# VH-VL binders against Chaperone protein TorD (torD): the designs that were tried, part 17

Target 1, 216 residues: Chaperone protein TorD (torD), of Ferrimonas balearica (e1svr5)
Amino acid sequence: MDEQEIREEVALAERRATLYWWFASMLCRELDSDQLNTLCSESGRVLLDALAEEPSLAPGCQKLRRALAGVQVLATPQLELAADYATAFLGDHLGSAPPYASVYVEPGGMMFQHPHQQMVQWLQQWQLAVSFDGNEPADHFAIMLDLMGNLVLKGVDSPEAQSAQSALLAEMLPPMRRWVTQCQRQPGFYAALAELLLAFVSLDQTLIEGEFSLAQ
Short names: E, the ipSAE of ESMFold2; O, the ipSAE of OpenDDE; V2, 0.75 times the mean of E and O plus 0.25 times the DockQ between their complexes.

## First folded at step 15 (VH-VL; framework fv_ixekizumab)

Design m4 (from k1 with heavy chain G101D; at its last look DockQ between E and O 0.86; V2 from the best seeds 0.00; counts 0 for: pae E 7.0 > 2)
Fold by ESMFold2, look of step 15:
Structure m4 (fold): chain C 216 residues (1-216), chain A 121 residues (1-121), chain B 112 residues (1-112)
Amino acid sequence: as target 1 above (216 residues)
Amino acid sequence: QVQLVQSGAEVKKPGSSVKVSCKASGYTFTDYDIHWVRQAPGQGLEWMGVISAYSGRTYYNQRFKGRVTITADESTSTAYMELSSLRSEDTAVYYCARDRDYSYGPHFDYWGQGTLVTVSS
Amino acid sequence: DIVMTQTPLSLSVTPGQPASISCRSSQSLLYRDGKTYLHWYLQKPGQSPQLLIYKVSNRFSGVPDRFSGSGSGTDFTLKISRVEAEDVGVYYCMQGTHYPLTFGQGTKLEIK
């Protein structure tokens, strides 16, 4: 394989991993003031413009911009986003959407079941530490996205890491679709973020399947 | 208007099997779990197992030693419970029950009308 | 299996008087997510069970406010501030924290 082809594969993997890690950072806890300022800055605008060049991501990008604009006209935008995070993910009411895979696929919605156990095994297998504070279940979508970013980079020169990407997507996408649908019951910044995330992961699944099918 | 409508009463011989149906209406079937609970005559409630209508995953009460099989058919919004190797102590009313939406953990907000299964020689 | 023990097993009450039912679990029902999955059901004569209270103290829709639940850990209580004739039936506690899900043995409430 020539140097140009290798360079292109590495660049693509780096872009994919960066996006997975960006979504993980946006989801792991409510945005602090620094993250909000960065997202509202020119660099945030450039990121969303770049994502919106993909037709399947453009609607989610537009919804996210509208949600940001909506909180920016309020007296305390960061506190409004923190309230949105709590309403979307932390509530104990009918419309709450906890961001854990087990909630959406396990009977009774019980946490710490098979999806959590599978993630603990994968994190051990790939020698990755969880960087989130507290005792979060390992099947939190942010942790799954962080693992995916690592597998994307490792996959450049590891067939095992390439196969692991498909396995992780198979575990992540079914509960994520249900989670994103549930998020839409309370429209807001985090509901828009969840919609954009699902569009991105779904697009990336298509990319992986297309590349794999061409190689077969 | 949530409804769970179960199949009719059955009389079975020891050693045979029974399959009870539970047809759901008034909600999105795949959004909720279906549990099965039985009640022997004059006795209390005994949980048998659960299926996630979304994922198809099941958990069973091990007291039944693998005799229980729970399935769901999304196309008909119907759950099924099959109990095999029937014994006289399996005579009971069998209920299906809906687990509330996934944000609230396992508790049963709506129940079927019950299906009497009588096991006698 | 988590054993759920109800006390008393039967209760005769004059209408208008209060009633109290105790439910004890053999193991803490506090789950690692910080929530407690202890629920109460009423089975009226000839009917299917119906949900009264979920997660210790939350009244289900349409349940009168004379019903209240309390407790933590292993000890839980259902109270009826003034019993009415329609409250006749068997009351069950149930835990949802540990598989298999288990019920108390039931408390039969009758009107004197």
Scores: ipSAE 0.027, ipTM 0.604, lowest interface PAE 7.0, mean pLDDT 87
Fold by OpenDDE, look of step 15:
Structure m4 (fold): chain C 216 residues (1-216), chain A 121 residues (1-121), chain B 112 residues (1-112)
Amino acid sequence: as target 1 above (216 residues)
Amino acid sequence: QVQLVQSGAEVKKPGSSVKVSCKASGYTFTDYDIHWVRQAPGQGLEWMGVISAYSGRTYYNQRFKGRVTITADESTSTAYMELSSLRSEDTAVYYCARDRDYSYGPHFDYWGQGTLVTVSS
Amino acid sequence: DIVMTQTPLSLSVTPGQPASISCRSSQSLLYRDGKTYLHWYLQKPGQSPQLLIYKVSNRFSGVPDRFSGSGSGTDFTLKISRVEAEDVGVYYCMQGTHYPLTFGQGTKLEIK
């Protein structure tokens, strides 16, 4: 690769990683006022506009934009959104959508199953510590997305990290698909976010698999 | 309405295998796990294993020492339980049962009608 | 494996009187997610088991309010405030906290 090609590859990796971490940051906990303000700021709008340039992401971006508009007109947007987060992700009812991979792919639907164990191994292997609550299952989607972001950057110089991206996506996407469906039972910001996330990760998988297959 | 309809009674020789079917209807098959539980005559309930109809992943009761195989066919909304190397003590009514994911842990809200499997020489 | 022990194994109750069944686990049924997965089933004569109580104290749909569940850790109880003829059958507790899932021996309830 020439110098220009290397720069382009690095830039792409940085963009991808940034998006993974962006999604991770919105799923790891309730949005505070600053995060919500940033999301609704010019910076947030520019980001969504950029994502919407991709046809497969455009519908999700539009939905998220509408959801945000709905939140902003509320008397207490941050509190309402926090309540939505709790209801969707922390609730203990039939309509809740706990954001853990084990819940959606392991028999019994319990937390702390194989996907959690797998994530623990991968996090150890790659010597990554997450800024997440240490008591959270490792297969929380925010943690998985965080790991993915790190692997994307490492993948610039590591074939092993590239392979790891594929493996992680294979572990993350099947449960995420069901999770998103569950999220859609409660329309709003987080349902829209989940849909956009799935679209992004799905798109990224096709790109990674294409590149990976060529490398084989 | 939710229904689990199992295959008919079976009479088997020791050492043979039996495969019981459980056809699900009235709901989206892939949204729920299917468990298998058996009950020997006059005895209690014994859990055999479970399959995720979505992922195909399974867990088995190790007491069966690998003799149990559980499968699921999405196209027919049918789960199967195969028990090999049958013994007389395997004589029992075998139940399939539905389990909703993640809300309340493994728990069975709907049961099949049961399939009697008799193992005798 | 988690051993589930029910007491009594049988009881005869006069209609209208209360009944209580105990279920003890060999280890705590509190899972890592902070929830306790203990469930109760009733198997009426000649029928498949049916769900009564899920997650210690929640009545399943259609279950009369005379049924109640309680407990924590390793000790659980199913109570029937006033037994009716239709309550005849074998009651099973089941732990869903760890694989393999395990049932109690069953408690046979009869009417005097």
Scores: ipSAE 0.679, ipTM 0.870, lowest interface PAE 0.9, mean pLDDT 94
ESMFold2 (binder alone), look of step 15: mean pLDDT 93; pTM 0.956

Design m5 (from k1 with heavy chain S55R; at its last look DockQ between E and O 0.03; V2 from the best seeds 0.00; counts 0 for: pae E 19.1 > 2, off the site)
Fold by ESMFold2, look of step 15:
Structure m5 (fold): chain C 216 residues (1-216), chain A 121 residues (1-121), chain B 112 residues (1-112)
Amino acid sequence: as target 1 above (216 residues)
Amino acid sequence: QVQLVQSGAEVKKPGSSVKVSCKASGYTFTDYDIHWVRQAPGQGLEWMGVISAYRGRTYYNQRFKGRVTITADESTSTAYMELSSLRSEDTAVYYCARDRGYSYGPHFDYWGQGTLVTVSS
Amino acid sequence: DIVMTQTPLSLSVTPGQPASISCRSSQSLLYRDGKTYLHWYLQKPGQSPQLLIYKVSNRFSGVPDRFSGSGSGTDFTLKISRVEAEDVGVYYCMQGTHYPLTFGQGTKLEIK
């Protein structure tokens, strides 16, 4: 590749990895005060406006902005988001949507099933530390997104890392679609975040497959 | 034990259509893509197209000008290839073959037994 | 479309002797991921094709070590160090780098 082509490839990989890591940070626990402040600031608005320029991401961005506006008029916005997180993801009720791939691929929603084992193998292969407690199942969507961000950046100069992106997307997207559908039973900020996330990951998969098609 | 078992031989008239099936067993159907390749009598191999068994996405060789339709039924682990507007030069053995569709650069590790389609008036 | 040219188209070999088949592509088969997607298949008489070598030099499971592949860019070679009776059939190279996927014309290997 010439130097201009390399610079463009690196810049794209950095943007993709940053978005994967951003979604991972937004999903791994409820937003803290600093994250909420940043998201509600001008920089957060600029980020959502930039994402919304892509037509497939605009509906999720709009829903997320509406959810933020709704919580900001309340007395304790950060505590309202923490409650929304708990209602959406932490309940043992039929309406909750635990953010683990194995819940949505395996019958009965058993944790530590095939997606967990595959993720353990990939984390070992790529020598990546689990950023959560080692007790957390490795197929938590936040962990999968964190791995994807690392694979995106490594893929600039590692053909194996570039190929692994397709493999991880193939494992992540089917359960993620079911998870996002389940999230809509509990409307709010995190349901909107999940919808935006699915649109982003789906778009990224299409772009990776589009390179495959454009190789002609 | 990976197996791809295809439907039986067919004799067709020009202008008609044929639909060949390919039933997969011995592996998780959605982990692999299914390609179709044909071989005219005494000739080499010609790639026709591919379907991702998991997502149903297809890509076709333009030489067939839209005459090929590839589908899959995940519930029965079966892929299908339909070729329409048959011509005498479509007489060939039709193969299904799998590739591990998570990475670029397909290679076919296992093939079906082939299905002879004869087109004559 | 990428043209794959095999030489020779026919090869007659005394058992125990080496054989070599060349495959040349009309464009480089090196993909942007640093890998080269050139594969070799054997079609034994009356059978479906079977994979021998993938990505230039990797032997598929169960393929004897007398088969080896080499090459880069546009020029590739399949070698059989010691031909046996069971090796008869037609050998095809295939490229998986560019769509549509394309095969060489085939090389028929016979025992002399």
Scores: ipSAE 0.000, ipTM 0.422, lowest interface PAE 19.1, mean pLDDT 84
Fold by OpenDDE, look of step 15:
Structure m5 (fold): chain C 216 residues (1-216), chain A 121 residues (1-121), chain B 112 residues (1-112)
Amino acid sequence: as target 1 above (216 residues)
Amino acid sequence: QVQLVQSGAEVKKPGSSVKVSCKASGYTFTDYDIHWVRQAPGQGLEWMGVISAYRGRTYYNQRFKGRVTITADESTSTAYMELSSLRSEDTAVYYCARDRGYSYGPHFDYWGQGTLVTVSS
Amino acid sequence: DIVMTQTPLSLSVTPGQPASISCRSSQSLLYRDGKTYLHWYLQKPGQSPQLLIYKVSNRFSGVPDRFSGSGSGTDFTLKISRVEAEDVGVYYCMQGTHYPLTFGQGTKLEIK
């Protein structure tokens, strides 16, 4: 690769990783006022506009925009959104959507199953510390997305990291699809976010698989 | 409405195998796990195993020592339980049950009507 | 395996009177997620079991409010405030915290 090609590859990796971490940051905990303000700021709008340039992401971006508009007209948008987060991801009712891979792929819908164990191994293998509460299952989607972001950057000069991206996506996408369906039971910001996330990860998988197949 | 309809009663010889079916309807088959529970005459309930209809993953009660095989067919929304090397003590009513799942953990909100399997020489 | 022990194994109750069934587990049913997966079923004569209580104290849809569940750790109780004829059957507790899932022996409730 020439110098220009390397720069383009690095730039692409940085963009991808940034998006993974962006999604991770919104799922790891309730948004604070600053995060919500940033999301609704010009910078947030520019980001969504850029994502919407991709046809497969455009519908999700539009839905997220609508959801954000709905939140902004509320008297206490940050608190309402925090309540939505708790209801969607921390609740234990029929409409709850716990953001853990184990819940959606393992018999019985229990947490701390095979996907958690797999993530623990991968996190150890790559010696990555998670900025998450240490008590959280390792297969929390935010943690998986965080790992993916790191692997994307490492993958610039590591075939092993590139292979690991494919493996992680294979582990993440099936439960995420079911999780998104569950999220849709409660329309709102987080349902919209989940849909956009799924679209992004699906798109990224297509790109990675294409590149990986060419490398073999 | 949610329904689990099981196959009819079976009479089997010792050493043979039996395969009981459980046809699900009234919901998306792949969204819920199917468990199997049996009950010997006049006895309590014994959990046999579970299958995730989504990915086909299974857990079994090791007390059966590999004699139980649980499968699922998405195209027909049907789960199956096969018990091999039948013994007289395997005589029981066999139930399939739907796991409510997710935030509720393993528990059964709907049950089949039961299938009597009699093992006799 | 977690052993579930119910007491009593049988009880005869006069209609309108309360009933109480105990269920004890050989180890704590508190799962790593901070939840306790103890459930109660009723099997009426000649019928399949039916769900009564899930996660210790939640009544399943259609279950009368005379049924209540309580407990924590290893000790759990199902209570019927006013027993009715339709409550006749065998009650089972089940732990869903660890595989293999296990049931209590069952408690047969009869009407005097």
Scores: ipSAE 0.570, ipTM 0.838, lowest interface PAE 1.0, mean pLDDT 93
ESMFold2 (binder alone), look of step 15: mean pLDDT 91; pTM 0.947

Design m6 (from k1 with light chain D33W; at its last look DockQ between E and O 0.71; V2 from the best seeds 0.00; counts 0 for: pae E 7.5 > 2)
Fold by OpenDDE, look of step 15:
Structure m6 (fold): chain C 216 residues (1-216), chain A 121 residues (1-121), chain B 112 residues (1-112)
Amino acid sequence: as target 1 above (216 residues)
Amino acid sequence: QVQLVQSGAEVKKPGSSVKVSCKASGYTFTDYDIHWVRQAPGQGLEWMGVISAYSGRTYYNQRFKGRVTITADESTSTAYMELSSLRSEDTAVYYCARDRGYSYGPHFDYWGQGTLVTVSS
Amino acid sequence: DIVMTQTPLSLSVTPGQPASISCRSSQSLLYRWGKTYLHWYLQKPGQSPQLLIYKVSNRFSGVPDRFSGSGSGTDFTLKISRVEAEDVGVYYCMQGTHYPLTFGQGTKLEIK
């Protein structure tokens, strides 16, 4: 690769990683006022506009925009969104969508199962510490997305990290698909976010698989 | 309406195997897990194992020491439980049950009608 | 394995009177963030078990409000405010916190 090609590859990796971390940051906990303001600011709009340039992401971006518009007209948007977060991800009712991979692929829907164990191993293997509560299951989607972001950057100069991206996506996507469906039981910001996330990760998988296939 | 319909009664010799089927209807098969529970005559309930109809992953009660195999066929919306190396103490009614799942933890909202398996010489 | 112990094992009740069944686990059934997976089933004579209560205190669809569940940690109770003839059968508690899933011995409820 020439110098220009390397720069382009690095730039792409940085963009991808940034998006993974962006999603991770919105799922790891309730948004504070500053995060919500940033999301609704010009910078947030620019980000969504850029994502919407991709046809497969455009519908999700539009839905997220609508959801955000709905939140902004509320008297206490940050508190309402926090309540939505709790209801969607921390609740224990039929419509709740706990954001843990084990829940959606392991028998009985129990937490701390194989996906958690796998994540613990991968996090150890790559010597990564996540900016998350240490008591959280390792297969929380925010943690998985955080790991993915790190692997994307490492993958610029590591074939092993590239392979690890594929493996992680294979572990993350099946449960995420069911999780998104569950999120859709409660329409709103987080349902829209989950849909856009799935679209992004799905798109990224096609790119990674294509590159991986060419490398083999 | 949700229904789990199991195969008919079986009479087996010791050392043989039995495979019981559980056909699900009235819902999307892959959205729920299927458990198997048995009940010896006049006795309580014993959990045998579970399968995710979505992922195909299984967990078994280790007390059966690997004699239990649970499978699922999405195309027919049918779950199966095979018990090998049958013994007289395996004589029981075998139930399949649907796991309501997710935030409620493992629990069974619908049950099959039961399949009597008799093991005798 | 978590051992589930029910008391009593049999109960004879006059119609209209209340009934109470205890279920004790050998270890706490608290999972995380306040989640406790203790469920109750009723098996009527000649029938398959049916779900009565899920998650300690939630009545399943169609279950009369005379049924109630309570408890925490290792001690749980199923109560019937006024027993009816249709309540005859064997009641089972089940823990869903850890594999293998385990049931209580069952409590046979009869009418006097």
Scores: ipSAE 0.719, ipTM 0.891, lowest interface PAE 0.7, mean pLDDT 93
Fold by ESMFold2, look of step 15:
Order: sequence, then C-alpha cells, then structure tokens
Structure m6 (fold): chain C 216 residues (1-216), chain A 121 residues (1-121), chain B 112 residues (1-112)
Amino acid sequence: as target 1 above (216 residues)
Amino acid sequence: QVQLVQSGAEVKKPGSSVKVSCKASGYTFTDYDIHWVRQAPGQGLEWMGVISAYSGRTYYNQRFKGRVTITADESTSTAYMELSSLRSEDTAVYYCARDRGYSYGPHFDYWGQGTLVTVSS
Amino acid sequence: DIVMTQTPLSLSVTPGQPASISCRSSQSLLYRWGKTYLHWYLQKPGQSPQLLIYKVSNRFSGVPDRFSGSGSGTDFTLKISRVEAEDVGVYYCMQGTHYPLTFGQGTKLEIK
C-alpha cells in the first residue's frame, strides 16, 4: 500500500471511529444542553447533510432533523428530550426498548447473560474500561459502539482488531434490529436516532464484508 | 388464533430418550419464547427450560442439566424437547407454553394440550 | 432456587362465598423499576394450566373481575370474591424473577 493509500485508510478509520463514538455519546444518556445546541447549530446541520448523502442513511437523518425541529418549538426542549429518553429506554412496559443486547436475544429478556459475558471478555482482551455505572451490563449498545470505535482505529495496523470488528457486528446487529423495531412504538427523537444508528451500523457491516471479500 | 399442538402420548423404557414436539400457529413464531413444563401424576408443575425461537439460545433447569435438550425449527414453527436417560420418575405430562419474547418476568399466556410420557420397564 | 410456598394446599368453598390463597417466596421478588413478577395460574380438571393474574395484580384477558391479586416482597394473595362452580381446580403461583422459574405446590379448590 503506498503512502497516499495508508493516509486514506487512517482517515477513513478515524471518520468511522468518530461516528461510532458520536452515536455512543448520543445513546449512553439523555442529551445535555451542549449536545442539543451542537446538533441544532451549523456543525450539526453539516454532519446530518453529510450522512444523508448515503441513500440508506437519508431517511433516518430526515426523521432526526424533524424531531429536533419539533422539540425546539417547545418551552423546555432539553427536558422534553429527557422525558423521551426515559419513556423510550427506562422501563419494562410494552412500549419500552431497553438498550441492552441480552434483552432481545436471551429467553425472558434476562440481563447479564451471554451478550454481557462476551462483552466483558472483549473489554478485558482489548484493555478497555467502559462503564456507565458499576452495575450496568456491558452489553449496553452504547458500550458496544464505544468498543467498535476502538477496534476501528486499532484495525489500521492489527489484523486481529480488523477481524474483531466483524465479530462484534455479528453480536450487535441481531439484537439491535429488534431494539430499533421496539423503539418505533414510541415515536420521537430517540426512535429517530435508533433508526439512523441501525442504518449506519448496517451500512458499515456491508462495507467491511465487501472489503474483506475483496482482500481474499 | 394462537395454538400450540403437541405430539401424541408415548410409552418408553428406562434408559431411552423421548422427543416431544410443539407446533405453533396463529402468531409470528420468532416473537415468542417456548418453555417446557412437566407435571407428574397427581403432582404440581415443574419448569424444565426455555428456548428463544429468535436466537436459538436456551436456559435449562439445573435439575435436568445434561438430560434435556430444547430446540426450535423456525421453518416449521415447531419446538422440540428431548429428555434422555429416562427413569420411571420422568413419567409425567409435558407441556409447552409460550411467553412473549424479550419480556421481563416470563409468564405463560398459551399452553399446549400436554403430552403424556410413560416410562415403564 | 426460589421456593414458593402456597397455603392452604386445599380448600372447600360454598358457592357464592369468598376464597383466599396465599403464596410466599423464599426471597423478595422485587425487581428493577419496582416490578414484581409473581403470576397465578388455574388448572381446571383435565385441562392445561391457564393464566389468571400476571405481575401480582393484572388480570389476563377474559379473566372475570371476581379474581384479584395482591401482595409485595415475599407475601402474595389470590382472592376470589364469589366462588363459582367453574372455578374448581388447582391454583398455582409462579415467580418469573429468577431462573429457574418455580411454582408453588398448588392449592386445590373444591365446591362444598
């Protein structure tokens, strides 16, 4: 690989990692005022416009933009988003969508099962300390996305880290598809964010699989 | 209309195996978990294990560990429970029951008709 | 394993009179978000069990309002305000909080 191709590979990895970490930050807790202001600013508009250039991401970007506009006309936009987060993710009623992989693939939706145990092993293997509270299961989608960002950067010069990306996506996408379907029962900002996230991760999976296939 | 239809009664010798089927209809098979519960003659209910029809993951009651295998075939909407190394104490009616997938606190809204398995020498 | 203990193990009731069945767990069934996953089933003679009450106090679809559930922590009660002939059978409580799932021993309800 010549010097230009190496620079482009590093730049692509940095862009991918930045997007995974951005989604992780958006999902790990309710948006704070700074995140909301950034999304509503010129830089947020430019980000969403860039993502929307990919046809598979455009519908999610449009829904997210509309949800932002809708909340900005309310008296307390940040508090409305906090309520949306709580309704979407912090319950066990029929419309709730807890953002943990085990909920969607383990019998009975029991926490701390195989997806959690696998994540604990991976976080140890890659020497990462990611937690949103000492008792939070490691299979929270935000933690999985954070790990993915790290693997993307490490994958530039580690075939093992490159291969681990595919393994993590295989664990993440099946429960995520169920999670996103569940999120649609409570329309709003976080349902739109979840839809965009799934489209992004799905697109990234197809690009990784295409690159792996060509390398064989 | 939700239905869980189980295979017919079986008579087995000690040391053999039995495989009971549970055919689901009237709902999306992969949206629900299938549990197995047995009831010895004149006795109460005993939970045996569960499979997610979506992921294929299972959980077993440790009292049966190594003897119980639960499987599911999405293409036929059918779950199976196989109990090996049968003993006379395994004589019971075996039920399948469904529980909404990824629901907290499993509870069984629909049950199969039951399958009597008799183990005798 | 969480042991579920029902009392009484049998009861005989005159039609139209109330009935009460107790279920006690060996440890608290309180779970995340303050929820308690204690369920009640009825097995009528010759039939499969059927769901009556889920999550302590919620009547399943089609269950008459003479059935009610209550309780918290380790102590739970199923009440029938006016027993009818169709209520004959064995009543089971079940906890859905911890694997393995466990049932009470059953309470046989008969008509006097």
Scores: ipSAE 0.031, ipTM 0.622, lowest interface PAE 7.5, mean pLDDT 87
ESMFold2 (binder alone), look of step 15: mean pLDDT 92; pTM 0.947

